VHH binders against Growth hormone-regulated TBC protein 1 (Grtp1). Designs and how they scored, part 32

Target 1, 359 residues: Growth hormone-regulated TBC protein 1 (Grtp1), of Mus musculus (Mouse) (q9d3n8)
Amino acid sequence: MDPAERAQAARARVPRIDPYGFERPEDFDYAAYEEFFSTYLVILTKRAIKWSKLLKGNGGVRKSVTVKRYVRKGIPLEHRARVWMAVSGAQARMDQSPGYYHRLLEGESSSSLDEAIRTDLNRTFPDNVMFRKTADPCLQKTLYNVLLAYGLHNPDVGYCQCCAQKPGSSAGLRSSLTGMNFIAGYLILITKNEEESFWLLDALVGRILPDYYSPAMLGLKTDQEVLAELVRMKLPAVAALMDGHGVLWTLLVSRWFICLFVDILPVETVLRIWDCLFNEGSKIIFRVALTLIKQHQEFILEASSIPDICDKFKQITKGDFVTECHAFMQKIFSEPGSLSMTTITRLRKSCRAALQAQS
Short names: E, the ipSAE of ESMFold2; O, the ipSAE of OpenDDE; V2, 0.75 times the mean of E and O plus 0.25 times the DockQ between their complexes.

## First folded at step 15 (VHH; framework vhh_etentamig_d1)

Design t4 (from t3 with Y104W; at its last look DockQ between E and O 0.01; V2 from the best seeds 0.00; counts 0 for: pae O 14.0 > 2, placed apart)
Fold by OpenDDE, look of step 15:
Structure t4 (fold): chain B 359 residues (1-359), chain A 121 residues (1-121)
Amino acid sequence: as target 1 above (359 residues)
Amino acid sequence: EVQLLESGGGLVQPGGSLRLSCAASGFTFSDYAMSWVRQAPGKGPEWVSAISRSGSYTDYADSVKGRFTISRDNSKNTLYLQMNSLRAEDTAVYYCAKLEHSGWRPTFDYRGQGTLVTVSS
């Protein structure tokens, strides 16, 4: 079969809309995807069997060596929400706070918060059919509620500061491109439950991640610098390139962090990352970033200018390496090598102090 | 060329005090935040303290907080580290590091040769 014929055949077999409601791009390689998916299906099947066995036990999902291993190998879609809720502690918080989410929604929201959220809604997943205003159910409504509740729940996030600004200050509601809307969107897609999505968002933004979404974004800036240091330690040639050109890492990886790779990496890959993120914490973000850079080190080192570097960093987030989510996940646990929380904590402290000292 | 020259290290008994100095040259010292980093034998670099360009902000590692004081004299292009209540675990080579706007780098690319501090009875 001619490659063109194979491509056409695959296009006929693979739906244009993926299982999560996203429209595939025009340049989508259907043949490559079909090949990938055929293999991945086998893996998913095996994982489904193992998870089913694990979950049939009376004791719920507890953090353990076994759970850690299983999570790294992927959580089946049917169990993903349940496992995320359990391993993140979101379930326990929800159980301890009955009616809390609904009480949040019953409260009066500021016009500024409302406007900020609505602005973000319009920008959230324009290529997803489930987030259309005409969709039934309309996930935009769900997203609005989750974001509203969270904005009220955590006033330290950028959404709330928009609320405190008196109506007269024309300071343009800088749509905090906070990435939070994308995160919440994915949570909604997976949980199909508004309240669970809220509590998972609370787990991510409130406990797992540093202050990424504060007005100052100090946690985000810190972690970007931490990545820079890790790259210097583990990939000195890349570090030298970046230093030589004076490239700010924020230009390259800010979206990776703030969006937790949503809209950066393929959906399934992001979900696999999130499996580990909920179970193991924010270290996973660094592993992913380092793996992307390491895998494409030679390619990156060919860059001759800042724009070229930026372009290459975009390109490394595409292709077969990131699409093959299972292999990719294996790589993130091997390629970066040792990455202790002690090291990360130390680097966070030093980087944060440096940032504060420079401000 | 950026130059950082650390001095003031030496042998001191536990509970003793030392004052380290770092003479900076080759750049506008007052425009940059500065940091002290130390490296103990067999261990990796450890951030100790940082100070803003004006000196208005300081921060410390938990291990040295309350014992060490970072300061600077921009008129003399000099960074200081007052170390009090020294402990055996403070034994290390201490480096002065320039902090750039691109972020804190624990690597010694912008560090001096260091000064050895030995705390021993």
Scores: ipSAE 0.000, ipTM 0.249, lowest interface PAE 14.0, mean pLDDT 90
Fold by ESMFold2, look of step 15:
Structure t4 (fold): chain B 359 residues (1-359), chain A 121 residues (1-121)
Amino acid sequence: as target 1 above (359 residues)
Amino acid sequence: EVQLLESGGGLVQPGGSLRLSCAASGFTFSDYAMSWVRQAPGKGPEWVSAISRSGSYTDYADSVKGRFTISRDNSKNTLYLQMNSLRAEDTAVYYCAKLEHSGWRPTFDYRGQGTLVTVSS
């Protein structure tokens, strides 16, 4: 076929709305996407076959070295919610708590919590057709319920300490940059279940990401410093560049950590990362970050100023390296080298102590 | 309108080789990933192999990996399966399929009569 006819045929063949409900941008390269997806479809075919056999020989999903290998190679969409619930411990928590989620929704909310959540609803995923007020059903109500229930479940963490977008909003509350609304939105899209989304959110906030969403955000700040130390250990030329310009890592990577790469990396890549995050825990975040930086080391080292460094860090989250999610996921387990939870725990202890001494 | 015509099957002894062909028409062959699927007597369909639209990526079921090779010639609208070291358990009707999807779930679009491969001594 004529190249021009091929491009037009691709545009007619690939839906403008992706499988998760997100609109593709007007400048989306439909022909390039078709080429990528043709390869990914072969990968998905084998994964579907392998998982079907695994799940028939095992009525429930249990953590094992075999499940770990399968998760790293990708969870088919039709099994993703079930596997996340199983490997994260969220299923067990839900089973131990019959009726709890619904009883939370029967409780009275505070005016400030309600206002913080409602402020975020219209700005959460404006490019997703299911989150618009014109949708039927509109997922904004589902998102409201999950966030409300979680705020009532954990008042200390609730929906507090977010980035302000309008001065004079709810006192002590900031919206749209907390990450929790974006995380819950993705959970709802994958599980299509309010209560499961609540328990998966609890697994993330309560166990996997300790103290990320508290008022002081000490866990988040600590892990950004841990990344800085890992870069010093593994990518010293990059660390020297950062030191030479006096750039703070929080300027570069804050949203990577607090939003778990939502709106930073392509949707399927984020979901593949989350597959491993729910099974293997927070070391996955460091593996992703180090892989992005290492792959683009020469590009980053060309920077001549702090704004240039920031721009390069935005650029490294785009392009074929991250769009080709299967190859990307293979690299996060090879390129960073050895990275144990023992090392991360040691670095967290020292970085937390240093942060507390500064206050 | 879409047509898939399998050929090349036959009777072969264990350890032997066969080459299957699938002639495609009624659609733009080079736009689609393709697959081989087989159905043994009394069994459901079993995925065998798949190939991306350009031919740059291939994969195989564990039961045939190392013995079978999938390929395509987009200029001739033809899909191939080279089968070596054949075993009795490879006995099946082999179908050529257009590889499609619903959301992210892969599906097989079968249109041909298949070609019978019988492996027996």
Scores: ipSAE 0.803, ipTM 0.945, lowest interface PAE 0.8, mean pLDDT 88
ESMFold2 (binder alone), look of step 15: mean pLDDT 83; pTM 0.852

Design t5 (from t3 with H101L; at its last look DockQ between E and O 0.93; V2 from the best seeds 0.86)
Fold by ESMFold2, look of step 15:
Structure t5 (fold): chain B 359 residues (1-359), chain A 121 residues (1-121)
Amino acid sequence: as target 1 above (359 residues)
Amino acid sequence: EVQLLESGGGLVQPGGSLRLSCAASGFTFSDYAMSWVRQAPGKGPEWVSAISRSGSYTDYADSVKGRFTISRDNSKNTLYLQMNSLRAEDTAVYYCAKLELSGYRPTFDYRGQGTLVTVSS
């Protein structure tokens, strides 16, 4: 079969709306998707069987070396919400806080918080049929409630929202809720539950990634500098290229960190990353970033200017390497080499101190 | 109409070998991942193995890994299962299945009568 006939046949078999409610773009490569998914379906079959045996009669999931191995190999979609709630500590927090989420929704919001959320709602997933105002049910109200509750729960995020609405702000600093709206949207799509989505958001924003979404964004800035240092240690040719052009890492990777790869990597790949992020914490972000950079090192090194470097960093988040999510996830645990939380903690301390000394 | 016709079963001694075949018709065989599923007497269905549509990726239940090999010939619309080092617990009716996704869950679409494999004496 010629390529055009294969593409048309694939288009007829592959639904226009993906399982998460996203419309596929006009230029979507249906034939490549079918090839990927045929392999992935075999992987999912074995994972479903293995997880069914693990979960039989247990009533819950506990962190363990076995669960870590299973999570790294992939959580079946039907179990994701339950496993995320368990391994992140969100289930325990929810159980210890009866009625708290609903009491937050009864609270009076400021006009600035309400305005920031409503602006973000209009931008959140216009290509998802469940988030359109015409949908029944429409998930915009659910998203509004989760973001409102979280803004009231964590006042540091609330402080940032008014400033983020001002014209002329940098893309990474314009809205403190821009990444959170995408994150909350994914959580809602997976859990189908407002309160669980709130507690998972709290696990990410409040515990796994502290100070990413505060007005100063010190945690985010620190971790971008930590990535720069990890690249110096593991990929010195790339570091030399960046130093030679005077490129700041925040220019290249800010959206990777603040959006947790949402709208950067394919949905299946993002969910596999989040599986590990909820279980193993923030080191996963560095493993993903280092893997993207290392696998495209020769391509990046061809760059001759700052705009060229930026363009190459956009390109490395596309293509088969990231679409084939199972192989990608295997590589994030091998390609970066050793990367301990002890090393990350040490680098965070030194990078944070350096950033604060510059103020 | 989708049809799957299993063959190659029979009686074999422990340690022996058999090769199962599944002839497919009524659909474009090369468009689908395929699977073998077995059902022992008095037991529920058990997944055995699966293969991607091109044959480039395969996987196996832990109980058969290293002993069984799944393969396909898309030019002949045929799925195969080479079974070596057979054991009494491999005794079952073996079904060929089209592997699909229903909602978010992999499903096995069986159509044939299956082929009986008996490992004894």
Scores: ipSAE 0.771, ipTM 0.935, lowest interface PAE 0.9, mean pLDDT 88
Fold by OpenDDE, look of step 15:
Structure t5 (fold): chain B 359 residues (1-359), chain A 121 residues (1-121)
Amino acid sequence: as target 1 above (359 residues)
Amino acid sequence: EVQLLESGGGLVQPGGSLRLSCAASGFTFSDYAMSWVRQAPGKGPEWVSAISRSGSYTDYADSVKGRFTISRDNSKNTLYLQMNSLRAEDTAVYYCAKLELSGYRPTFDYRGQGTLVTVSS
């Protein structure tokens, strides 16, 4: 078959809407996807059997060496929500707080919070058929509730501060709300449960991640600087390029961090990352970022201007390397090398201090 | 109509070898990942091995890893299973199956009669 014929045949076989409700882009390579998926299906088969056996034998999913290994190899979709709830501690918190989520929703919300959330709803996954206003069930409603509940639950996040500040300081608050809606959206897609999504969001934003979503976004800024330091240590040529051009890392990777790679990487790849994120913590974000940069180091080093650097960082998030999620995940645990929490903690401390000294 | 015809089974002594074949018809064989599944007497079905549509990727159950080799010839619409170092516990009816995703789960579409493999001294 001619490559064109193969492409056409693949397009006819692969649905335009993916299993998560997203419309595939116009330039989507259906043939490449079919090849990938055929391989991945074999992987998923073994994983399904292994997880089924694991979950039958144990009264519950507990953190262990075995679970860590299995999580790194991927959680089957049928078990993903359950495993995320267990390994993140979200299930335990939910069990300890019966009715808490519903009580939050019964409370009075500020008009500012409501408006902020509604604004985010309109821009959340416009390419997803399940998030359309006409969808049944309408996941926008679910998303609204999850974000509302979380805004009320954690007043330190940017959603709550919109309630206290006078109308004139509107520009800074809008930026802090960016990303959480996407995260919540993916949680909803996976759990298909509003309350579980809330508790997983609480796990991510409240415990796993630093203060990414505070008004000052100090945790986010810190981790971006930490990445810069890690790049300096592990990829000095790239660091030299960035320094030579005076490029701020926030211009390149802010969306990677704040969105936890949602809408940056393919859906399945993001889910594999999140498998590890819930189990192992925020270190996974650095592994992913470093792996992307390291894999494309030569390509990045060809950049001759700031716009070119920005373009290249966009391009490295596309293509077969990131689509092949299983191979990608193997790489994130090998390519960055050693990355201890001691190192991350130390760098966070120093970078945070530096940022505070500059403010 | 989808047809899967397994062959190559028989009686073999422990440590022996067999090669199973599956002739596929009624569908585009090269478009599908394929699997071998076996069922021992009194036991449920057990996944044995799978192969991607192009044959570029293979995987095995831990019980057969290192002993069995799955392969395919898309030009002949045939799936193979080379079984070496056979053990008594390998005794089963072996089925060829299309590997598909149904909802959130990999599923096996096997329609053949299977081929009996008996490992006995």
Scores: ipSAE 0.901, ipTM 0.971, lowest interface PAE 0.5, mean pLDDT 93
ESMFold2 (binder alone), look of step 15: mean pLDDT 82; pTM 0.833

## First folded at step 16 (VHH; framework vhh_etentamig_d1)

Design u1 (from t1 with Y101F; at its last look DockQ between E and O 0.92; V2 from the best seeds 0.88)
Fold by ESMFold2, look of step 16:
Structure u1 (fold): chain B 359 residues (1-359), chain A 121 residues (1-121)
Amino acid sequence: as target 1 above (359 residues)
Amino acid sequence: EVQLLESGGGLVQPGGSLRLSCAASGFTFSDYAMSWVRQAPGKGPEWVSAISRSGSYTDYADSVKGRFTISRDNSKNTLYLQMNSLRAEDTAVYYCAKLEFTGDRPTFDYRGQGTLVTVSS
């Protein structure tokens, strides 16, 4: 069949709106997606069967070696909210805090907090039919409430600018979005529950990602330097390239860390990463980043300038390697090699100290 | 509109083999992943195996892995299940199904009468 006829036939069969409410982009490859999803549907079928049996055997989900293996192989969408709430500790926090979320919503925001949230609402997921002003119900109000409650819950961690780099841009232009608005938006789409989304956001922002979202963003800066050190240990040719050009890692990876790959990797892949992030913690971010860099190191090493390096780092988040999320997730647990929380904790301490000494 | 016709079932002794077929019509067979589902007397449906639209990816329930092989011939609009080393617990009516994704989960669209497999001494 002619490629144009194949693409046209696939467009007739593949919905323009994905299961999460996102419109597919103008250049979406419907034929490639159809082939991917046929394979992924077989994978999802077995996962659904395995999870159904697991969940029948207990009154709830408990962390275990078995649950870790199942989470790494993927949580079915129908169970994702329940499993995330359980393995992250968010369910326990919610159960211990009756009425707390509602009382936060009774609080008064400052004009600056309110303005920051409302600015971000207009920019959050314009390609999602559930977030449009004309939607009924419109998830913008739900998103507003979750972000307002979190800003009141943790006043030191409200809105931090998310670094945005347009594809192909060589300029240092920054059009910033807060990472929390995108994170909360995904949580709302998956949980369909405002209070659960708040507690999952608290699990990520308050516990899993230490000090990412304060104005100084010391935790975020620390972890970007930890990635730099891990690349020096595991991928020395890439480190030499970075050193040779004097590139700052924040230019390359800040959105990966602060937005937890939202709008960087395909939705299915982001959700699979988040499955593991809620269960295993922040080491998952490093496993994902190292896997992306290692898979594409020959391509990265072709770079001849800082703008070229930036462009390559944007490009490595595209294509079949990341779209085929099941295979991708298998690789994040093999390709980086050994990576312990002990190693990460040690590197965090040294990198944080170095950053503080420079100030 | 979708029509699925299962065949190849019968009475077989433990350790024996059978090959099931499913003739598909009323839809473009090669566009869909397919599955086998079985139902033992007095029990609910049980997933057996699935295969991607091209046949490039297959998987099986743990209870049949290594003994059953799913395959398809898209030129003949036919799905197959080769069943070896049969056991009494494999006794069931076997259905082929069009595999779909509805809402947030996979679903089986099966409409045939199925084919009875009886494994007994």
Scores: ipSAE 0.816, ipTM 0.950, lowest interface PAE 0.7, mean pLDDT 88
Fold by OpenDDE, look of step 16:
Structure u1 (fold): chain B 359 residues (1-359), chain A 121 residues (1-121)
Amino acid sequence: as target 1 above (359 residues)
Amino acid sequence: EVQLLESGGGLVQPGGSLRLSCAASGFTFSDYAMSWVRQAPGKGPEWVSAISRSGSYTDYADSVKGRFTISRDNSKNTLYLQMNSLRAEDTAVYYCAKLEFTGDRPTFDYRGQGTLVTVSS
């Protein structure tokens, strides 16, 4: 068959709407996806069997070497919510706080919080059929509740303050504020449970990610600088390029961090990342970022200007490398090499201090 | 109508070898990942091996890894399972199945009668 014929045939076989409700883009490579999925299906089969056996034997999922290994190889969709709840500690917190979520929703919310959430709802996954206002059930309502509850739960997450920033602030800051909506949206898609989504959001924002969504976003800024240092150590040529052009890493990777790669990488790849994120913590974000940069180092080094660098960083988040989620995940654990929490903690401390000294 | 016809089973001594075949019809064979599943007497079905539609990727249950080889010939609409170093615990009826993703998990569509493999001294 002619490549064109193959492409057409694949387009006819692969649904336009993916299993998570997202409309595939017009330039979607259906043939490549079909090939990928055929391979991935074989992988998923073995994983399903392994997880089934694991979950039948033990009354609960506990952190272990085995679980870590299994998580890195992927959590089957049918078990994903349960495993996330367990390994993140969200289940334990939920169990210790009966009725807490509902009490939050019964509380009085500020008009500012309500408005901010509603504004973000309209921007959250316009390409997802399940988040449409006409959808039944309408996940927008669920998303509203989860975000409202979390805003009330953690008032320091300045959900309201992000809306108050004047229209003139750079497109980049606005994109950063919508990150939590995307995260919550994916949680809802996976858990199909409003309260569980809240507690997983609490796990991510409250425990795994250091103050990413605070008004000062100091944790986010810190981790971007940490990435810069890691790149300097592991990819000195890229660091030299960045320094030579005076490009700020925040311009390139802020969205990666604040959205936890939602709407940046393919859905399945993001979910695989999140599997590990819930189990191993925020170091996974650095592994992913470093892997993307390292894999495309030669390509990045061809850049001759800041706009060109920005464009290349956008491009490296697309294509077969990131679509092949299983191979990608293998790479994030091999390509960056050693990345200890001791190193990350040290860098966070130094980078944070430097940022504070500049303010 | 989807048809899967397994063959090649028989009696073999421990350490022996068999090659199973599955003739597929009634669907576009090359569009589907395929799998072998086996069922031993008194036991539930056990996944044995799977292969991607092009044959570029294969995987195996730990119990058969290194001993069994799955392959396919899309031009002949045929799935194969080469079984080496057979053991008594490999005794089962072997089924070929279409591998599909339904809902939130992989599923096996096996409609054939299977082929009996008996490993005995």
Scores: ipSAE 0.911, ipTM 0.974, lowest interface PAE 0.5, mean pLDDT 93
ESMFold2 (binder alone), look of step 16: mean pLDDT 83; pTM 0.824

Design u2 (from t1 with T107Y; at its last look DockQ between E and O 0.94; V2 from the best seeds 0.87)
Fold by OpenDDE, look of step 16:
Structure u2 (fold): chain B 359 residues (1-359), chain A 121 residues (1-121)
Amino acid sequence: as target 1 above (359 residues)
Amino acid sequence: EVQLLESGGGLVQPGGSLRLSCAASGFTFSDYAMSWVRQAPGKGPEWVSAISRSGSYTDYADSVKGRFTISRDNSKNTLYLQMNSLRAEDTAVYYCAKLEYTGDRPYFDYRGQGTLVTVSS
């Protein structure tokens, strides 16, 4: 068969809407996806069997070496919500706080919070059929509730303040402020449960991640500088390129961090990342970022200007390398090499101090 | 009509070898990942092995890993399972099946009549 014929045939076989409700883009490579999925399906089969056996034996999922290994190899979709709830501690918190979520929703919300959330709802996954206003059930309603509850739960996150910043602030900051709605959206897609989504959001924003979503975003800024230091350590040529051009890392990777790769990487890849993120913590974000950069180091080093660097960083988030989620995940645990929490903690401390000294 | 016809089963001594075949018809064989599953008497179905549509990727149950080899010939619409170092616990009816995805989990579709493998001294 002619490559064109193969492509056409694949397009006919692969649904336009993915399993999570997203419309595939017009330039979607159906043939490549079909090939990938055939391989991935074999992997998923073994994983499904292994997880099934693991979950039948013990009344609950507990953190262990075995669970860690299994999580790195991927959580089947049917078990993903349950495992996330367990390994993140969200389940325990939910169990300890009966009715808390509903009480939050019964509380008085500020008009500013309401408006901010509603504004973000319209921007959240326009390409997802489940988030359409006409969808039944309409996940926009669920998303509203989850974000409202969380805004009330953690007023310091300043969901409202991010919306009030005047139109003149750089396009980059606005995009960074909309990360939480995307995260919540994915949580809703996976859990299909409003309250569980809230508690998982609480786990991510409240415990796993530093203060990414605070008005000052000091945790986010810190971690971007940490990445810069890690790149300097592990990829000195890239660091030299960045320094030579005076490129701020925030311009390149802010969305990676604030959106936890949602809408940056393929859905399945993001979910695999999140599997590990819930289990192992924020170091996973650095592994992913370093892996992307390292894999495309030569390509990045060809850049001759800041716009070119920016373009290349966009391009490295696309293609077969990131689509092949299983191979990608293997790479994030091998390519960056050693990345201890001790190192990350040390760098966070130093980078944060430096940022505070500059303010 | 989708048809899967398994063959190659029989009686073999422990440590022996068998090669199973599955002839596929009624669908485009090369478009589908395929699997071998087995069912022992009194036991539920057990996944044995799977292979991607091109044959580029294979995987095995831990119980058969290193002993069994799955392969396919798309030009012949045939799936194979080479079984070496057979053990008594390998005794089962072996089925070939299409490997499909429901959207949440993999499943085996259109299994044939199966072929009996008996490992006994």
Scores: ipSAE 0.868, ipTM 0.955, lowest interface PAE 0.5, mean pLDDT 93
Fold by ESMFold2, look of step 16:
Structure u2 (fold): chain B 359 residues (1-359), chain A 121 residues (1-121)
Amino acid sequence: as target 1 above (359 residues)
Amino acid sequence: EVQLLESGGGLVQPGGSLRLSCAASGFTFSDYAMSWVRQAPGKGPEWVSAISRSGSYTDYADSVKGRFTISRDNSKNTLYLQMNSLRAEDTAVYYCAKLEYTGDRPYFDYRGQGTLVTVSS
């Protein structure tokens, strides 16, 4: 069949709005997506059957070697909220905190916190039909509530939002809010539940992501330096390229870390990454980053300037390698090789110390 | 109208082999992933195997893996299931289905009456 005829036929069969409410871009390759999804649907069928059997137990979902294996192979969308709540510890926190989320919403907010949240609402997911002001119901209200409650729950993040009345601090605050608003938005899309989204956000910000969203963002900066060290250890030619051009890693990967790949990788792939992130913790971020860089090492090494390096890092997050999420997730557990939490903890300690000495 | 016509069932001894066919009409067969589903007497439907639209990817229920092979011929609009090393537990009515997706879960669209496979001494 002629490629143009395949593209037109695929457009008739594949909805313009994806299952999560996102509009597909005008240049979306409907034919490639249809072929990908036909394969993925066979994968999802077996996963759904295996998970249905696992979840029939009356003990609920608990961390185990079996659950880890199933999570790495993908959590069916129908079960994601339940499994994320269980493996992250968010369910236990919510069960022990009856009424707490709603009491936070009844609390008095500052005008600075309210203004910071509202600024981010208007630019969060403009390509998602459920987040537009004209939607009914509009998920902007749900997002506002989750972010408001979280700012009141964790004043250090709320303090950062309140401090952003200065132009310089506004840039720092907006960076923190940008990450949290995208993360909370995805949580809302998956859970369809404000309170569950709040507790999952707390699991990420309070436990899984070490100090990413404070005013100094020391944990975020630390982990970007940890990635640089891991690249020196595992991909020395790439490290030499970066050193030779004097490019800082924060220029290339900042949004990968602060937004957990939202608006960087395709939605299905982001959700598969988050499946593992909630169960196995922050080392998943490094596995994803290293896999992207390793897969495209020769392409990256072709760069002749700082703008070229930036463009290549933008491009490696696109295409079939990341769209084919099941194969991609298999590679994040093989391509980086050994990556222990012991190694990450050691690197975090030394990188944090170096950053603090430079401040 | 969409039709799926299963055939090839019958009585077979344990350890025997059987090949099922499913003739598709009323839709563009090559556009759809396909599945075999079976229903044993007194039980609900059980997924057996699935195949992508091009035939490039297949998978199987654990109970039949290594014994059953799904295939398709898009030029003949036909789905196949080769069943080897049959056991009494494989006794069921076998249905051909279009494999579909609701947006959050797969489901099987059966159209035919199925074909009965009986495995007994």
Scores: ipSAE 0.813, ipTM 0.950, lowest interface PAE 0.6, mean pLDDT 88
ESMFold2 (binder alone), look of step 16: mean pLDDT 85; pTM 0.844

